# VH-VL binders against q9umr5: the designs that were tried, part 347

Target 1, 268 residues: q9umr5
Amino acid sequence: SYKPVIVVHGLFDSSYSFRHLLEYINETHPGTVVTVLDLFDGRESLRPLWEQVQGFREAVVPIMAKAPQGVHLICYSQGGLVCRALLSVMDDHNVDSFISLSSPQMGQYGDTDYLKWLFPTSMRSNLYRICYSPWGQEFSICNYWHDPHHDDLYLNASSFLALINGERDHPNATVWRKNFLRVGHLVLIGGPDDGVITPWQSSFFGFYDANETVLEMEEQLVYLRDSFGLKTLLARGAIVRCPMAGISHTAWHSNRTLYETCIEPWLS
Key: E = the ipSAE of ESMFold2; O = the ipSAE of OpenDDE; V2 = 0.75 times the mean of E and O plus 0.25 times the DockQ between their complexes.

## First folded at step 14 (VH-VL)

Design pl18 (framework fv_nofazinlimab; at its last look DockQ between E and O 0.72; V2 from the best seeds 0.81)
Fold by ESMFold2, look of step 14:
Structure pl18 (fold): chain C 268 residues (1-268), chain A 122 residues (1-122), chain B 112 residues (1-112)
Amino acid sequence: as target 1 above (268 residues)
Amino acid sequence: QVQLVQSGAEVKKPGSSVKVSCKASGGTFSDYAISWVRQAPGQGLEYLGYIIPLFGTANYNEKFKGRVTITADKSTSTAYMELSSLRSEDTAVYYCARGSYSPHGYEPFDYWGQGTMVTVSS
Amino acid sequence: DVVMTQSPLSLPVTLGQPASISCRSSQSLVYSDGHTYLYWFQQRPGQSPRRLIYKVSNRDSGVPDRFSGSGSGTDFTLKISRVEAEDVGVYYCMQGTKWPFTFGQGTKLEIK
């Protein structure tokens, strides 16, 4: 019947529930085995992203092993970065659909509702100073902080995002690209009213240039160089872009219309 | 003129816990690493962990994972280190320290507290 | 963990003469950004440590110019060109490249 679904979450606001998503899957795809991986919640979501990748890898290996026909991933917020790294580092993954649910795939640069919750006052113009250091890189937000006004520091000091994007060369870049390209579909979900992901187009591999003008995925150097496989996936027809307005960051997994439009078709 | 002032000396029994405070004055607090380091009598320095108060969570040395808790209160510019399940080997002077920014980026341990002696004895 | 090894552990020196302290790391301290996160601290008797040198060779404000740092990769040196009486104390190197960040065991500088 249906492939198992693995749900990977990250806490940007600490207040969310996947119970509605589980209900939607059960109603539309009865008998689907759904596993919600409840790791690195709350303050633990600030642990280094490579630590999170390792923990999630250990959790998904037995699920994938028991499902030789393949699995689907639904990965929310910061969790979408964890999942993308998983797909790169696992040479034995069998993921068909990778569903990225409002994830900061090209990074974060914003004084948003999340920053106000985490940081009572905006510090976005100064955060690069600690983030682009070994002290800052021990925290997840610094692992994907992307200051468009200090791109040289980002490219050289990022211990996570610049590596999984292939923006800085490293010995595993070729094998990571090969592994990522084994995914069947990449489903990108997000929208302008998210309120946390900044720019919201980061969920679609868009990001700011130095003037804070958004360049879309096809205008990004990582796409043009095909550094981790985006151009190849698009040429195969394997990238699905599903933007939806009117949804706040904490509501993506509890909106029936969003589920039916953007998620359900990919849960074969 | 940054100053870090720590709480006073403590004498504790094995198995108990201790909480040391570190109040920053004369400077900013939230976007620096506030580190905790200890020095047993006649010994060298050992890094316990640090907090960036802006993020509200700490990074711990695995040697102390599960026994040390580092927190910060931005409203009072005060960091705290709590060490639980104390043993005699935990007898040491405990220091807090704050980093700084140079033209070359972030630099650790520019300002040090005066130290807090914690004695663990039966 | 990165092991930081200092030599000598005890350094008696004649007033006005040069002193040299070595620090070796078990792996390269060059970070991906090209910086080398190697630091030197001085602890005078009865006092808290004080940072002298940041990122290998940069003297902190208020540190006398008789102190200098050098080195690269895994081998580093702190030099005092002319030792003064106030230089008595223990000197530590520290690496800040790979967590957990670690200190050398210390070099006690004494006047003969």
Scores: ipSAE 0.799, ipTM 0.920, lowest interface PAE 1.1, mean pLDDT 91
Fold by OpenDDE, look of step 14:
Structure pl18 (fold): chain C 268 residues (1-268), chain A 122 residues (1-122), chain B 112 residues (1-112)
Amino acid sequence: as target 1 above (268 residues)
Amino acid sequence: QVQLVQSGAEVKKPGSSVKVSCKASGGTFSDYAISWVRQAPGQGLEYLGYIIPLFGTANYNEKFKGRVTITADKSTSTAYMELSSLRSEDTAVYYCARGSYSPHGYEPFDYWGQGTMVTVSS
Amino acid sequence: DVVMTQSPLSLPVTLGQPASISCRSSQSLVYSDGHTYLYWFQQRPGQSPRRLIYKVSNRDSGVPDRFSGSGSGTDFTLKISRVEAEDVGVYYCMQGTKWPFTFGQGTKLEIK
């Protein structure tokens, strides 16, 4: 009756984090087959994102094949980027709802208290030096590091985000756009009290300009140029934005109100 | 001045493990990446892997099939390289090296440790 | 993996004469940022390696100007304009463009 749900976790995370989400889905949509993919857990989540994309692809292909009516994706934090890339490279995916749960869809440039150990203020200004090198790009964090003060380096050295965004020309851009546009709905979830995603608007494809002023999705070049299909999706009513305040980053998948308001409506 | 001081020579049996330390001084440990390279007697250099202490994780040469573990202790500015399931072929001098920022970006191997001889013999 | 091939492997040189070492990669070392992550290292007898050149042609601090690096794409060269006694040792090229990063076989420079 209900379409299968596939869940992809975030950075330093595991399938165990989604036990509450599973409970909510079982209660509200009994009989739903939910698969939380147990891949690239913990420190392994720092592996290059393209490697993760391949791993997750191998896992989801059999699930999709058994669900001819389609599936739903719930992708949390870093997982949201993995899923977006997954949908870009798969020419035969059957994803109905792609739920991006507090994901840095437009990248990360943060120095919040939560990420202080990873992105201290003293390092944020210099992280581009290592992240945009071959050494740094072997780590997932650097794959979506988006330094607004070094946009040229981002555009040229980012081996993941700049490519899936179509911000740098590449031979697969047109095909990836076509593939991504197969999605039924793109559900974007995030909020101002997240404390990790920086800026939090990144979950809605907003991001900093060169003055660290946050611009919304419709002001981004990727939208204006429709480089990977955002403008097209919006035009056909396929983008859903669900902001919610009062939710910390580690609570997006365990908050009942958030689930009922932003996730459940799309689990048909 | 920046210095990398490695632990002393090791003699190990086949099948055992060795853990070499590399203590860095003269800079900010978390700002850099530490690389590990080895050199068998009379042979060339081989890249084992590297760690970015800030990230707390390492990248490994898959040639070693999971036998290498690189860690870092930011509190002591010390990096470690552990090699398990030792074989005679693992007999080598093991080097740690630190990179730095230049006007051209991040550049590894500005400073090297003195090397640690690891001998694997039955 | 990217294969780095050095030539010659043995380089006897007369003091005061120039020396040249070639390094060839099995694929282009140009990274997406447009830079070429090719390095040269010197290892004197009984010592740790020392970086001489980074990104093809940039000398490290303290490296004499008689050392120079050049090249592009897949072909690179280290030159010593006038070899001195202290230059005796093994020289390695290394690529840092594609993981795993790999070294050349080494070139042993000796005085005739």
Scores: ipSAE 0.877, ipTM 0.949, lowest interface PAE 0.6, mean pLDDT 95
ESMFold2 (binder alone), look of step 14: mean pLDDT 92; pTM 0.939

Design pl19 (framework fv_nofazinlimab; at its last look DockQ between E and O 0.02; V2 from the best seeds 0.00; counts 0 for: placed apart)
Fold by OpenDDE, look of step 14:
Structure pl19 (fold): chain C 268 residues (1-268), chain A 122 residues (1-122), chain B 112 residues (1-112)
Amino acid sequence: as target 1 above (268 residues)
Amino acid sequence: QVQLVQSGAEVKKPGSSVKVSCKASGGTFSDYAISWVRQAPGQGLEYLGYIIPIFGTANYNEKFKGRVTITADKSTSTAYMELSSLRSEDTAVYYCARGGYSPHGYEPFDYWGQGTMVTVSS
Amino acid sequence: DVVMTQSPLSLPVTLGQPASISCRSSQSLVYSDGHTYLYWFQQRPGQSPRRLIYKVSNRDSGVPDRFSGSGSGTDFTLKISRVEAEDVGVYYCMQGTKWPFTFGQGTKLEIK
């Protein structure tokens, strides 16, 4: 039998967004129990990410308990960060494949349609003033805002991303790293035509330096320091990178070719 | 139950300014946008702009050429709409509503205030 | 700005009979996320507007099932299967896809 699949949605999403994915899984892996978690849908996805992590944790614990053989996680967009944090705080998770589907794993820094209505008169270069304020951190989007020009503010004010990355020292860093390393495989999916994740390489833990030059995962401090286990995972062959062009952000979970190429191989 | 309660009717002279308030209760204030819409007597609805109270960011309909200013006080869960350089054609009922720019999944205008009549006359 | 055009502007209806209001936009209301942000509002005489439908076809809580919304792209329709006396008022469509938000002219529904 196939291992259960748990799906975590992204910003402003709902379970309905994954109807095609469910269809694909059912067709290719009949009998798979797929659970799309119906939590923090729509505007509720703007709640602080730690709050979301707690909610999703409560939902996945029973599922994992009923699946001693292990489960697979498919986590889309913002959900990918939620799942990474989830796996960091859970010392007893049994996740075989963690599939990060176009997630801003290394953060977000860009003007996108997702930000326009929230910040109609603000440029991305000025969002640090809002996002790194106490009020800003009440929004999920700001929890992974990563301004490369204001690194000190990021490191000190980011209440989520800087912590799960181990970029800011905290008492749980070692334990979180240990927990995250329990994952069997980390499957990173994204692409240059995403249009939302900025830079798109963030889905692969790439990100801007101070000159807005995109550096790869292996050039990142979090990797070099192995702060949350990326270097260790790569060394043991547990990281899979699956880039694909021609896919917009809202199409990652509904593209059949993408599913067959990047998702299906890891559902067992 | 979410409620939006607006300030009372206003009578203003041409050239003056008016500031209408909208107090929210029964729900969260910071999680939503507050929009302002007006309706001239016997006419349709016209969108003025919105504010995101948590950030203090506002967006305006350019038709008003900078005459409209929308603000919010998070401590009192109150939004304000100020319209300056008033003219007779600004005579209308002004409504606040919960919700704003919605291309990302927000469902705006699910709750409305009772409206505030603003009369501009010499 | 996106122009929203409603038809008819006046809609006399016999009680118990169906009603239909059309709303057309000057450009597609499909946003980049694939959703269409078209809304319908009801304004009864002397009252504030009330949202009936969001995103083309979703009824708000408390809205009777005799109200339904449909359409795609640039053409949208609000239907009332059986008009009741309480349905008298003006109905507006609104697009929330492109800034600034814009309303239709309104359709005045009256009982014959």
Scores: ipSAE 0.384, ipTM 0.751, lowest interface PAE 1.4, mean pLDDT 93
Fold by ESMFold2, look of step 14:
Structure pl19 (fold): chain C 268 residues (1-268), chain A 122 residues (1-122), chain B 112 residues (1-112)
Amino acid sequence: as target 1 above (268 residues)
Amino acid sequence: QVQLVQSGAEVKKPGSSVKVSCKASGGTFSDYAISWVRQAPGQGLEYLGYIIPIFGTANYNEKFKGRVTITADKSTSTAYMELSSLRSEDTAVYYCARGGYSPHGYEPFDYWGQGTMVTVSS
Amino acid sequence: DVVMTQSPLSLPVTLGQPASISCRSSQSLVYSDGHTYLYWFQQRPGQSPRRLIYKVSNRDSGVPDRFSGSGSGTDFTLKISRVEAEDVGVYYCMQGTKWPFTFGQGTKLEIK
């Protein structure tokens, strides 16, 4: 039989968004137990990411306990950051495939489609002013906001991303790295037509330098220092990159070709 | 000049709700924390919660556990605080306040509304 | 929650004399960015509160230089070097390091 699958949704999202993904899994892997976690839906997805990590942790423990052979995670958008933090803080996780579905793994520096209807076009250059404060850090968007023009503020004020990336020293860094490295495969999915994740290469651990030139994963300090295990995973052959053009941010979990190419092979 | 103007005083019965408005003028609104604090007669200040209007959601003090709803309308530059299931101990002056920026970053409570007295009695 | 404790709670002062108000937090107020999010507010009778001092020791514009703030970690002080009649009111400290952000109980300053 197939390992259970746990699905973690993104910003302004809910469990209903994954109905097509559930159909695809049922067709190709009949009998698979799939749990779409129904936590922090809608506007609750703006709660601090550490609060979300704690809530999702409580939900996954019994599922993992019932599946001694392991589980798979499919984590969409902001949910991919929640899942990566779960893998770091859980010393007893049994995740085989961690499937990161268009997640801002190195951060976000752009207006999201969820907020474009309200955001002035110049807000990305000014958002650091409130995001890098205790007031801003109470909102999930600010937890992974990464302004490449104010990297000093990011490194010191981020309560979430700078910590799980090992970009700021903290006493748990060694333990979090060991826990994360227990994952069997890291499957990175994203593409240039996403329209929300900025830069889209963040889904593959790429990000802007100070000139807004994208440095790829292997050029990032977190990779070079192996601060949370990316270099080790890549050397082990455990990182799978599955880019796909032509998919907008809201369509990743409802595209059959994407599922067959990038997700299906990893649902053993 | 930045001004915060709140709605007028209210008298309410226990078990009802109240919605207080806070209209900002003379400055930007959307990228600041708009905070709500209250002050019971003869008592100190208590932080209820705040909203950053560009995110469209609020952060609440858990002590009020689902009785407080804070919203904002960007088109009118107005924030709202609604308190439900009112009790006599909710009698207080309710203030809104907007933050600002200093050379040291974001600072709270730069500008204050005039306050709104809410009296809960039967 | 971080508990903010002020002393004294009532402070009668003679005009022209100094006043000192203490504020102690139950936890360090130093944030990861190195800033200490400790604030002082003044509430004159019948008025809304007004911010006097931001981040421990920084005087807001228009606040007289007789007001000063100091302290670090968990222990903070607001001083008025020479009390004037317009200084009558209640003074609050507040921490903005850990949500929920919390106020001290207030110190009522009165002229003898």
Scores: ipSAE 0.842, ipTM 0.933, lowest interface PAE 0.8, mean pLDDT 92
ESMFold2 (binder alone), look of step 14: mean pLDDT 90; pTM 0.931

Design pl2 (framework fv_nofazinlimab; at its last look DockQ between E and O 0.84; V2 from the best seeds 0.87)
Fold by ESMFold2, look of step 14:
Structure pl2 (fold): chain C 268 residues (1-268), chain A 122 residues (1-122), chain B 112 residues (1-112)
Amino acid sequence: as target 1 above (268 residues)
Amino acid sequence: QVQLVQSGAEVKKPGSSVKVSCKASGGTFSDYAISWVRQAPGQGLEYLGYIIPIFGTARYNEKFKGRVTITADKSTSTAYMELSSLRSEDTAVYYCARGSYSPHGYEPFDYWGQGTMVTVSS
Amino acid sequence: DVVMTQSPLSLPVTLGQPASISCRSSQSLVYSDGHTYLYWFQQRPGQSPRRLIYKVSNRDSGVPDRFSGSGSGTDFTLKISRVEAEDVGVYYCMQGTKWPFTFGQGTKLEIK
């Protein structure tokens, strides 16, 4: 039978958003136990990401315990960062496929359509001022805000992304890398028409340099230093990159072609 | 210059709720922390929570056990604090405050409202 | 929660003399960025609080030179080199390193 699937949602999101994904899984993998975690819904998704990681950890432990053969994670948008942190902090996780659906894995820096909805005007050049403070770091958006023009502030004030990327020294870095490397496959999904993730290549561990030129995963210091295991995973053949054009940010979990191409093959 | 003007004093019965407003003028509002603190008569300051209006949600002090709701309305540059299930020990002056940016980064509590007296009596 | 303890709680002082207020935290206030988020506020009778000192030792604009802040880690001090009549009020320290952010109990400064 098929391994259980755990779904983790994104910013301003809830478990209902995944009803179509659940239908696709049920049709192609009948009998698969799928749990869409109903935590930190809506505005609660702005709580600090470490609080979200703790809550989701408590929810996944019993599911993983009942499935000794392993589980799969499907993690959307901000949820992909929660899931990557879970894989780092859980020394006993049994995740086979970690499926990252358009997640800002290297951070976010941009006035996107949904950020314009949150913000009355373009604010990307100024958001670092509040985000890189204890007041800002109490909100999830600031936990992965990555301003390429204020690298020192990011590296020193980020309470989440700089730590799970191994960009700032901390006592757990070696253990987190070891834990993350226990994953069977890392499936990276995203595309140029997302409209929210900025740069969209963040979903593939790409990001801006200081000139806002996108450097691909293999050009990133975190990859070159193998700070949390990306180079090791790629050499092992465990990284799957599945880009798809024509999909907006809110449609990744409701597009059948995407599911069949990028998700279905990994739901053993 | 930035000014914070709060709504007027309130007299409330135990078990009811109160909503205090804090209107900002003379500057930007949305990318600062708008904080709420209170001061019971003859007592010190107590931090209730804050909102960063850009994000549209607040952080709360757990001491209030979910009785505090903090919101902001960008169109009117107004923040709100609502305290429910009022008790006599909630009698206090409630202040809002806004931060500012210094050469050393974000700094809290630069601008203060005038305070709103909330009296809870049976 | 980080507990902020002020000493003394009541401080009668003669005009023209120095005053010193201690503030101690239950844990280090140094954040990952190297900054120490320790603040001092003055509340004159019948008024809203006013920020005096930000990040340990930085005097706000319009605050007289007789006010100074110092300290590190868990131990902090506000000094008034020469107390004037306008300095009457309650002084609070506050930490902004770890949520929930917390105030000291206050130190009431009075003229003898």
Scores: ipSAE 0.843, ipTM 0.929, lowest interface PAE 0.8, mean pLDDT 92
Fold by OpenDDE, look of step 14:
Structure pl2 (fold): chain C 268 residues (1-268), chain A 122 residues (1-122), chain B 112 residues (1-112)
Amino acid sequence: as target 1 above (268 residues)
Amino acid sequence: QVQLVQSGAEVKKPGSSVKVSCKASGGTFSDYAISWVRQAPGQGLEYLGYIIPIFGTARYNEKFKGRVTITADKSTSTAYMELSSLRSEDTAVYYCARGSYSPHGYEPFDYWGQGTMVTVSS
Amino acid sequence: DVVMTQSPLSLPVTLGQPASISCRSSQSLVYSDGHTYLYWFQQRPGQSPRRLIYKVSNRDSGVPDRFSGSGSGTDFTLKISRVEAEDVGVYYCMQGTKWPFTFGQGTKLEIK
């Protein structure tokens, strides 16, 4: 009776992280077939995002084929970007709800305690040097690194985020937009106490300007230009924003209140 | 200026493993790619892989089918290249190299180690 | 994988004469940022390789101006205007545009 749910994990993560989410879904929606994709776990999650997109695509295609009524996607952290790209490249996907669970949808320019080992203050300002090169772009983190102080480098060198956002012209932009717009609902989840996604508003397609002032989705060029369909989705009531405070990054998939408030309503 | 000093020559049996070190001095360590390439006697250069220490993982040439492991210790500014299941064909000089950032962008292979000869023989 | 093809593989040259090495890639080396990540390396006998040229035509510090790189897309050239004795060695081109990054076969420059 319930549509299948496909779960995609995040950076340095694995399917094991979603054991609580599975429990919640089974309790509230018994009989739901939930598939947590066990691909690109741990350090393998640092592989290029397009490679991940291809791998996940191969995994979801047979699931979608067996679910003619549609499926739901729950995509956590980095996984949210993978899923967005997946929906952009698939012209025949049947995703009803795309639930983006604390994902850096507009990119990352982080300097948080959680990522201090990866993004120390002294290093954050210099990451553009290697990230916006072929060497850097072979790592997933660089694929969605969005340095607001080096926008030109981002626009030209980003081999993933700038493309799926339609911020750089490419021959597939129109088709990707069309494909992405096949989604029934885009559910955006995140919050100010995340501690990893920086800025946290990135989970809602907000991001820094050149002065590191956070602008909301409606102020972003990708929205204004409807480059990949955000404006269109909003206009037809297909975007749901579910912010929640008091939740750390590693707790988004295990918090019962968050599940009941932001995830469960869209699992039909 | 940056200097890369590699560990000494190795003589190994087939089937064993070798681990070569590359210690960097001068400049920063974490945010530049350290590449590993090898050169069999009288042959050309072959790219094994590279690591960006801050990310903690490497990109590998799939040609080696998982036999190569590249790691980095940020505390000692040392990169390592381990090659397992050694074969006679793995006999080569192994080089580490590091890049830098220029006005033209990031450029790898600005600095080279002195090379480490690895001989695989029964 | 991108195949890098150098020619010639052996290059005997008379001192003071010019030399030219060709490098051809199996596909375009233009990256998304518009740059072409083509490199030239020199390896003198018994020494580690040394980068001479980065991104097609930029000389590294300390590289004599008699060395020059040129080309675009899939065809590249390293030129030495006047070969000197110290130029003896093997020269490699390398592409850094698409992983795995790959080297040419090498061109051995010798003095006649």
Scores: ipSAE 0.919, ipTM 0.966, lowest interface PAE 0.5, mean pLDDT 95
ESMFold2 (binder alone), look of step 14: mean pLDDT 92; pTM 0.941

